# Ledger of designs, part 27: VHH binders against Uncharacterized protein MJ0448

Target 1, 256 residues: Uncharacterized protein MJ0448, of Methanocaldococcus jannaschii (q57890)
Amino acid sequence: MIKILVDNTAYKKFFAQHGFSALIEINNKRILFDAGQNSITLRENLRLFNEKEGFDYIVLSHGHYDHCDGLKYVIENDLINGKVIAHKDAFLDKYAGNRYIGIDEEIKEYLLKKADLEIIEEPYKIDKDIIVSGYVPREYEYEMEEFQCIKDGKRVKDEVNDDMFLIAKGILITGCSHSGIINVVEYGKKLSEIKGVLGGFHLVGVSDNYLNRIVDYFKSQDFWIMPMHCTGFKALTKLSQLNNFVYGHVGKIIGI
Key: E = the ipSAE of ESMFold2; O = the ipSAE of OpenDDE; V2 = 0.75 times the mean of E and O plus 0.25 times the DockQ between their complexes.

## First folded at step 19 (VHH; framework vhh_7pa5_2)

Design w3 (from u1 with E65Y; at its last look DockQ between E and O 0.80; V2 from the best seeds 0.00; counts 0 for: pae E 12.8 > 2)
Fold by OpenDDE, look of step 21:
Structure w3 (fold): chain B 256 residues (1-256), chain A 120 residues (1-120)
Amino acid sequence: as target 1 above (256 residues)
Amino acid sequence: QVQLVESGGGMVQPGGSLRLSCAASGFEFDDYRMSWVRRAPGKGPEWVSVISWSGGSYSYADSVYGRFTISRDNAKNTLYLQMNSLKPEDTALYYCARDETWHESGFDYWGQGTQVTVSS
């Protein structure tokens, strides 16, 4: 099953924040996909789910704080039982304008120096039912706000090449979809049959034309969608009109 | 109840220095990113600086880069802003803000602010 641990919206007793995290339990494996932006939200939501055990795998969708800094809780409570999977660029200093939005330095240090870190760029199979995408090809046009990162000591445009997703038994889990949600899904289709897509679609601030294209794209798909996190209200409003739309929030449990 | 209380403001001459403090209470301070934001007379709020929960990561607006230093003491639940080489254009009400998003509207709590006036 998949439990939504962190999202911009929460149901009932659960805590919401800008960020994303999901717990995936499949084949006797516990996978934490992202960790939200801080300890308290992740901690409380785990508690509310009555989740007490550690994680066999931690998968970081990309190196933004609202997906990673919640690892503070995981690290401080020694809940990492296995590998941490991430793209190399997740560890770059990242910025939105001049605002640092990368992973906290202490978390980066721990992951790089102490964790069993698996750096990937190609698809990584955890088992026959679980695959991490690696780099997502940008075959289709997409819109994304401008980010920067530090590479080789220079501030450059950040294409967010570290954007990754995970597929668990046909359910595609994406953190923010900086690669473009169509790119994410189409690449996912090459990796596995897709029964559903959930996570951040990163449609905040996009043009109406692009949004309409996205809506049309999903209208023609035969899988369900559960847009969350950075999808945005405007996009959610339109996407919610689709028959394959499922409302997602913290506290949601998806069977797989 | 979340509280942020700024202090350390005052009047200084150009080129002078001030050190602002923000006392945080009512929440786990070391779980949150913190920012300084300022509002000059007749202007909207301007983001100044952000610091990650551990204090290990931080950044600055171009307007203050090289002059201001953000820091925090999690043991004391306190955020700091060392302001050096102050300029008249730095005159503003300075707020401590709990940071949630990288957008200007992404602060869920603000203090009452401390006034900084830079004038000859």
Scores: ipSAE 0.922, ipTM 0.958, lowest interface PAE 0.5, mean pLDDT 96
Fold by ESMFold2, look of step 19:
Structure w3 (fold): chain B 256 residues (1-256), chain A 120 residues (1-120)
Amino acid sequence: as target 1 above (256 residues)
Amino acid sequence: QVQLVESGGGMVQPGGSLRLSCAASGFEFDDYRMSWVRRAPGKGPEWVSVISWSGGSYSYADSVYGRFTISRDNAKNTLYLQMNSLKPEDTALYYCARDETWHESGFDYWGQGTQVTVSS
């Protein structure tokens, strides 16, 4: 099953926070996909789900604080039982304009020095039912917010090459889709049959023309969508009109 | 109840220095990114600086880079802004803010502000 642990929207007793996290439990493996932005939100939502055990894998969708800094809780409570999977660029110092948006320094230091860190660039199978994408090829037109990072001592454009998704039994889970949601989904189709797509589609601030193309794209798809987190309210109002739309929030449980 | 109380403002001549403090209470201070924002007379809010929960990651707006230093003391629940080489353009009401997102406003709580006036 998949449990939504952190999202900008919460159901009833759960806590909302800007960020994303999901728990995937399949074949007696517990996988944490992202951790949100702080300890208190992740801790309290895990408690409300009555989830007490550590994680066999942690997957970082990319190196932004609102997906990673909730690892403070996980690290401080010794909840990492196995590997942490990330792309190498997740650990770059990252900016939106001049505003730092990367992983907290103490979390980066722990992951790089203490964790069993598995750096990937190619698809990586955790299990016969679970694949992490690695780098997402940019074959389709998309719009991306202007990001920057420090690479080899220089400030450069951040293509967010660390953007990754996970597929669990045909359910595609994405953090923010900084490689473009069509690129994410089309690459996912090459890796697995797709039954549903959930997570952040990063459609906040995009042009109306691009947003209309995304809506038309998903209207034609034979799977459900659960856009959350960074998708944006305007995009949600349009996507919610589609017959394959599913309302997502903290507290949602998806059977697989 | 979340409370953020700024102090340390005042009048200073160009080239002078001030140190702003922000006392935080009512929440787990060391779980949150914190920012300084400022509002000049008749202007909207301008982000000045951000610092991550541990204090190990931080950044500044171009207008203050090299002159201002953000820091935090999580044991005392206090955020700081050391302001050096002050210019008349730094005249503003300075707010301590709990930083949530880089989109939209980005702040869910902020204090009443402390006035900084830089003039001859």
Scores: ipSAE 0.761, ipTM 0.901, lowest interface PAE 1.4, mean pLDDT 94
ESMFold2 (binder alone), look of step 19: mean pLDDT 82; pTM 0.819
OpenDDE, look of step 19: ipSAE 0.912; ipTM 0.952
ESMFold2, look of step 21: ipSAE 0.755; ipTM 0.903
ESMFold2 (binder alone), look of step 21: mean pLDDT 82; pTM 0.826
ESMFold2, look of step 23: ipSAE 0.000; ipTM 0.398
ESMFold2 (binder alone), look of step 23: mean pLDDT 82; pTM 0.827
OpenDDE, look of step 23: ipSAE 0.910; ipTM 0.951

Design w4 (from v1 with E28Y; at its last look DockQ between E and O 0.92; V2 from the best seeds 0.86)
Fold by OpenDDE, look of step 19:
Structure w4 (fold): chain B 256 residues (1-256), chain A 120 residues (1-120)
Amino acid sequence: as target 1 above (256 residues)
Amino acid sequence: QVQLVESGGGMVQPGGSLRLSCAASGFYFDDHRMSWVRRAPGKGPEWVSVISWSGGSYSYADSVEGRFTISRDNAKNTLYLQMNSLKPEDTALYYCARDETWHESGFDYWGQGTQVTVSS
């Protein structure tokens, strides 16, 4: 099953924040996909789910704070039982304008020096039903705000090459979809049959034309969608009109 | 409830220095990104600086880079802004803000602000 641990929208007693995290439990494996923005939200939502055990795998969708800094809780409570999977660029200093939006330095330090860290760029199979995407090809045009990062000591444009997703038994889980949601899904289709897509679609601030394109794209798909996190209210409003739309929030449990 | 209380503002001459403090309470301070934001008369809010929960990561607006230093003491639940080489254009009401998103309006809590006036 998949439990939504962190999202911008929460149901009833659960805590919401800008960020994303999900717990995937299949094949006797516990996988934490992202960790949200901070310890308190992740901690409380885990508690409310009555989740007490550590994680066999931690997968970071990309190196932004609202997906990673919640690892503070995981680290401080020794809940990492296995591998941390990330793209190399997740550890770059990242900026939106001049605002640092990368992973907290102490988190980076721990992951790089103490964790069993698996750096990937190609698809990574956890088992026969679970795959981490690696780099997502940008075959289709997409819209994204401009980010920057420090690479080789220089501030350069950040294409967010560290953007990754995970597929568990046909359910595609994406953190923010900086690669473009169409690119994410189409690449996912090459890796596995897709039964559903959930997570941040990153449609905040996009043009109306692009949004309409995305809506049309999903109209033609035979899988369900659960857009969350950075999708944005405007986009959610339009996507919610589709018959394959499923409302997602913290506290949601998806069977797989 | 969440509370942010700024202090340390005042009037200084150009080239002078001030150190602002923000006392935080009502939440887990060491779990949150914190920012300084300022509002000059007749202008909208301007983000000044942000610091990650541990204090290990931070950044500044171009207008203050090299002159201001953001820091925090999580044991004291306090955010700081050391302001050196102050300029008249730094005159503003300075707010301590808890970060939620990196967007301009992405702060979920603000203090009342402390006035900084730079004038000869």
Scores: ipSAE 0.924, ipTM 0.960, lowest interface PAE 0.4, mean pLDDT 96
Fold by ESMFold2, look of step 19:
Structure w4 (fold): chain B 256 residues (1-256), chain A 120 residues (1-120)
Amino acid sequence: as target 1 above (256 residues)
Amino acid sequence: QVQLVESGGGMVQPGGSLRLSCAASGFYFDDHRMSWVRRAPGKGPEWVSVISWSGGSYSYADSVEGRFTISRDNAKNTLYLQMNSLKPEDTALYYCARDETWHESGFDYWGQGTQVTVSS
């Protein structure tokens, strides 16, 4: 099953926060996909789900603080029982404008020096039913927020090449889809049958033309969608009119 | 019950220095990103600097980089801004803020501010 642990909206007793995190439990494996942005929110939502055990895998969708800095809780409580999976660019210093939005340095230091870190570029199978995408090819035109990072001491455009997703028994889980949600889904189809797509679609601030193309794309698909986090309210008003839309929030449990 | 109380402002001549402090209470200070935000007379908020929860990652607006230094002391629940080489355009009310999201300058809590005036 999949439990939504952190999102910008929450069901009644749960806590909302800007960020994303999901717990995946299948085949006797516990996988944490992203961790939100701080310790207290992740801790309290896990407690409300009565989730006490550590994680066999941690997957980082990309190196932004609102997906990674909740690892403070996980690290401080020795909840990493196995591997942390990430793309190498997750650890770059990252910016929106001049504002730092990357992983906290102490978290980064732990992951690079102490964790059992698995750096991937290509698809990585955790299990017969669980695959992490690695780098997502940018074959379809998309709109993206302008980000920057530091490479070799130089500030350059950040394509967020570390953006990746996980598929568990046909359910595609994405953090923010900084590679473009159509690119995410189309690459996912090459890796597995897709039965549903959940997470951040990153449609805040996109043009109406692009948003209409996204709506038309999903209208023609036979899987459900549960857009959350960075998808944005304007996009949600359009996507919620589709027959395959599912409302997502912290506290949601998806059976698989 | 979140409280952020800034102090250390004042009047200085161009080229002078000031050190701002922000006392935090009512939340787990060492679990949050923090920013300094300033508001010049008659203007809207302008982000100045951000620091990650541990203090190890930080950045600055172009207008202050090289002159200002953000830091935090998690044991004392205090955020700092060392301001050197002050210019008249640094005159503003300086706020300590919790930095929730970079989208739309998302600060979920901030204080009443401390006034910094740079004038000869």
Scores: ipSAE 0.750, ipTM 0.902, lowest interface PAE 1.6, mean pLDDT 94
ESMFold2 (binder alone), look of step 19: mean pLDDT 81; pTM 0.818

Design w5 (from u1 with E104P; at its last look DockQ between E and O 0.90; V2 from the best seeds 0.84)
Fold by ESMFold2, look of step 19:
Structure w5 (fold): chain B 256 residues (1-256), chain A 120 residues (1-120)
Amino acid sequence: as target 1 above (256 residues)
Amino acid sequence: QVQLVESGGGMVQPGGSLRLSCAASGFEFDDYRMSWVRRAPGKGPEWVSVISWSGGSYSYADSVEGRFTISRDNAKNTLYLQMNSLKPEDTALYYCARDETWHPSGFDYWGQGTQVTVSS
């Protein structure tokens, strides 16, 4: 079962916040995919789901604060029962313009020094039904917001090589798809059959031509899509007209 | 519910220093990134600096880097901006803001501002 814990949209009693987080519970494993941007939102939405148990795995889709800084709650309440899975570039100092957007230093230090941290680049199987992608090959053209990071003491363009997704029983979960949503889905197809795709598609601010290509791409697919978080309102107005569109929000529960 | 109250502004000569404070209430201060934003006369808002919830990660606009220092005291729910080597170009109304980088304005809550005037 998959529960949406953090998203820009919330249903009924749940709290909305810019960020993303999902709880995946299958095969007696509890996996937290991203943690949103702060402790209070993650805590309250977990409480409203009556979720009190720790996590066997934590997967970081990439190293931006709106996906990772909710780990403050998880760390302070001793809820990490197993591994934290991330790409090494998740821990770089990351910027939008001059503005820091990376993981909070205290969280970063904990993960690097205290956690059972599994750094991956290749696909990683948690279970027969659960795969974390690792680095996503950039085989298809895509548009990406301009980011920067510090690498070897130098400020360089951040290609967000730490962008990763998770597949659980054919359901692909992505944080922001900074590698391009078509690259995410096409690589996912090489790893598993795909029954659905949920999370951030990062279509905010993209050109009309690129957006039309994305709409055409998903129109031809035989799986459902649940675009959330950084997908953007303009993109949602177009994607919501597709027959395979599913409305996503905090509070959503997807059976698997 | 959210309140942000700036103080510490004033008149200084070029090369002088000021320390701004921002008292926060109505929210869990140590869960949020915080920023300083300034508005020079006749101009729009300019982001100055951001600090992460713990205070361990921060950054500055090019125009102030090396001269300004952002900090926070989570036990006192207070944000600070130490401004050194002040220039006439730093003259502005300085706002404490709750940072939301992905918000259209970049911030979801603002204070009332405190005036900084750098003049001979």
Scores: ipSAE 0.727, ipTM 0.892, lowest interface PAE 1.7, mean pLDDT 94
Fold by OpenDDE, look of step 19:
Structure w5 (fold): chain B 256 residues (1-256), chain A 120 residues (1-120)
Amino acid sequence: as target 1 above (256 residues)
Amino acid sequence: QVQLVESGGGMVQPGGSLRLSCAASGFEFDDYRMSWVRRAPGKGPEWVSVISWSGGSYSYADSVEGRFTISRDNAKNTLYLQMNSLKPEDTALYYCARDETWHPSGFDYWGQGTQVTVSS
């Protein structure tokens, strides 16, 4: 099953924040996909789910703080039982404008020096039913806000090459889809049969034309969608009109 | 409830220095990114600096880079802004703000601010 741990929208007693995290339990494996932006939200939502055990795998969708800095709780409570999977660029200093939006340095240090860290760029199979995407090809046009990062000591445009997703038994979990949600899904289709797509679609601030394109794209798909996190209210409003739309929030449990 | 209280503002001559403090209470301070924001007369809010929860990561607006230093003491629930080489253009009301990207302002809580005036 998949439990939504962190999202911009929460149901009833659960905590919401800008960020994303999901717990995936499959084949006797516990996988934490992202960790939200701080300890308190992740901690409280785990508590509310009565989750007490550590994680066999931690998968970071990309190196932004609202997906990773919640690892503070995981690290401080020794809940990492296995591997941390990330793209190499997740550890770059990242910026929106001049605002640092990368992973906290202390978390980076721990992951790089103490964790069993698996750096990937190509698809990585955890088992026969679970695959982490690696780099997502940009075959289709997409809109994304401008980011910067420090690379080789220079501040450059960040294309967010570290953007990754995970597929568990046909359910595609994406953090922010900085690669473009169509690119994410189409690449996912090459890796596995897709039954559903959930997570941040990163459609906040996009043009109306692009949004309409995305809506049309999903209208023609035969899988369900659960847009969350950075999808944005405007996009959610339009996507919610589709027959394959499922409302997502913290506290949601998806069977797989 | 969340509370942020700024202090340390005042009047200084160009080239002078000030150190601002922000006392935080009512929340887990060390779980949040914190920012300084300033508002000059007749202008909208300007983001100045941000620091991650551990203090290990931070950044500045171009206008203050190399002159200001943001820091925090999580044991004291306090955010700091060391301001050196102050310029008249730095004159503003300075706010301590808790970072929340999804909030329309980018911050979900602000203090009342402390006035910084740089004048000869």
Scores: ipSAE 0.918, ipTM 0.956, lowest interface PAE 0.5, mean pLDDT 96
ESMFold2 (binder alone), look of step 19: mean pLDDT 82; pTM 0.819

## First folded at step 20 (VHH; framework vhh_7pa5_2)

Design x1 (from w2 with E65Y; at its last look DockQ between E and O 0.95; V2 from the best seeds 0.86)
Fold by OpenDDE, look of step 20:
Structure x1 (fold): chain B 256 residues (1-256), chain A 120 residues (1-120)
Amino acid sequence: as target 1 above (256 residues)
Amino acid sequence: QVQLVESGGGMVQPGGSLRLSCAASGFEFDDHRMSWVRRAPGKGPEWVSVISWSGGSYSYADSVYGRFTISRDNAKNTLYLQMNSLKPEDTALYYCARDETWHEYGFDYWGQGTQVTVSS
């Protein structure tokens, strides 16, 4: 099953924050996909789900704080039982304008020095039913915010090459889809049969033309979608009109 | 009852220095990104600096880069802004803000502000 742990929208007793995290439990494996923005929301929602155990795998979709800094809780409570999977660029100092939006330094240090860290760029199979994407090809045109990062001591444009997703038994889980949600899904199709897509679609602030293209794209798909996190209200409103739309929120449980 | 209380503002001459403090209470301070934001007379708010929960990561607006230093003491639930080489254009009401997003309006709590005036 998949439990939504962190999202911009909470349901009932659960807590919300800007960020994303999901717990994936299948084949006797516990996988934490992202960790939200801070320890509070992750901790409280885990508690509310009555989740007490550690994680066999931690998968970071990309190196932004609202997906990773919640690892503070995980680290402080020794809940990492296995591997941490990330792209190498996830550890770069990252910026939106001049505002640092990368992973907290202490978290980066821990992951790099103490964790069983698996750096990937190609698809990584956890088992027969679980695959992490690695780098997502940018085959289709997409709109993306301008980001910067420090690479080789220089501030350069950040294409967010560390943007990754996970597929568990045909369910594609994406953190923010900086690669463009169409690129994410189309690459996912090459890796596995897709029966559902959930997570941040990153459609906040996009043009109406692009949004309409995305809506048309999903309208023609045969899988269900559960846009969350950075999808944005405008996009969410339009997408919610599709027959394959599923409302997502913290506290949601998806069977797989 | 989240509270942010700024202090340390005042009047200084150009080239002078001030150290601002922000006392935080009512929430888990060491779990939040914190920012300084300022508002000059007749202008909109301007983001100044941000610091991650541990204090290990931070950044600055171009306008203050090299002159201001953000820091925090999580044991004291306090955010700081060391302001050196102050300029008249730094005159503003300075706010401590809890930073929930990197977006323009991503601060969910603000203090009342402390006035910084740089004048000859």
Scores: ipSAE 0.909, ipTM 0.952, lowest interface PAE 0.5, mean pLDDT 95
Fold by ESMFold2, look of step 20:
Structure x1 (fold): chain B 256 residues (1-256), chain A 120 residues (1-120)
Amino acid sequence: as target 1 above (256 residues)
Amino acid sequence: QVQLVESGGGMVQPGGSLRLSCAASGFEFDDHRMSWVRRAPGKGPEWVSVISWSGGSYSYADSVYGRFTISRDNAKNTLYLQMNSLKPEDTALYYCARDETWHEYGFDYWGQGTQVTVSS
């Protein structure tokens, strides 16, 4: 089962917040993919799902606060039962313009010093049915918001090389697809059969030409899509016209 | 019921200092990113500074870097802005805001503001 725990849109009793998180429970493993941006939203949505148990794995899609800082709840309540999986660049100080958007320093310190942290660059199998992508090759042209990070004391362009996705029994789960959603999906196809794609497609602010290309790409695919979070309203109005579109929100449960 | 109440504004000469405070209530203050935002006379809002929930991560607009310091005291539910080396162009209504997203409309709750006036 996959449960959407945090998203910009919520169904009825659930709480919405800018951010993303999903719970995956397969083969008696509990995996938290991202954690949203704060404790209260993650905590309350977990409780509304009646989810009390800790997590065998935590996967960080990338090092932005709206995906990681909800780990405050997880850490303070001793809910990490196993490994935290991330790319090393997730822990860089990250900015959008001058505004800091990286992981909170206290969370970063805990993950680097206390957690059972598994730093990956290449695909990592949690289980026969569950794979984390690692670095996503950028083989297809894409548009990306301008981000910055600090490397060796210098502010440089952030390519978000830490952008990763997870596939669980053919369902691809992505945080924001900062690698470009076509790159995410095409690399995912090399790792597994794809039956559905859910999460943030990061199409907010992209050109009309690029958006039309994304719509045409998904029109020809035989899997469903559930774009959420950073996909953006304009993109959603176009993608929702596709016959393989599924409406996503906090409270959604996907059977697998 | 979320409330953000700024204080500490006033009139000061160029080169002077002021310390702004923001008292937060009605939510778990130590669970949220916070920002200072200002509105100069006749201008739109300008983001000034952000601080993460723990206080350990923060950043500043170029216009105030090196002169202003953001901080928070989570035990007292209070956000601070220490403003040094004040200039006439720092004259503005200063707001404490709860920071939701870095995108254009990224603050979900605002205080009423405290006036800072820098003049000789």
Scores: ipSAE 0.760, ipTM 0.903, lowest interface PAE 1.4, mean pLDDT 94
ESMFold2 (binder alone), look of step 20: mean pLDDT 82; pTM 0.826

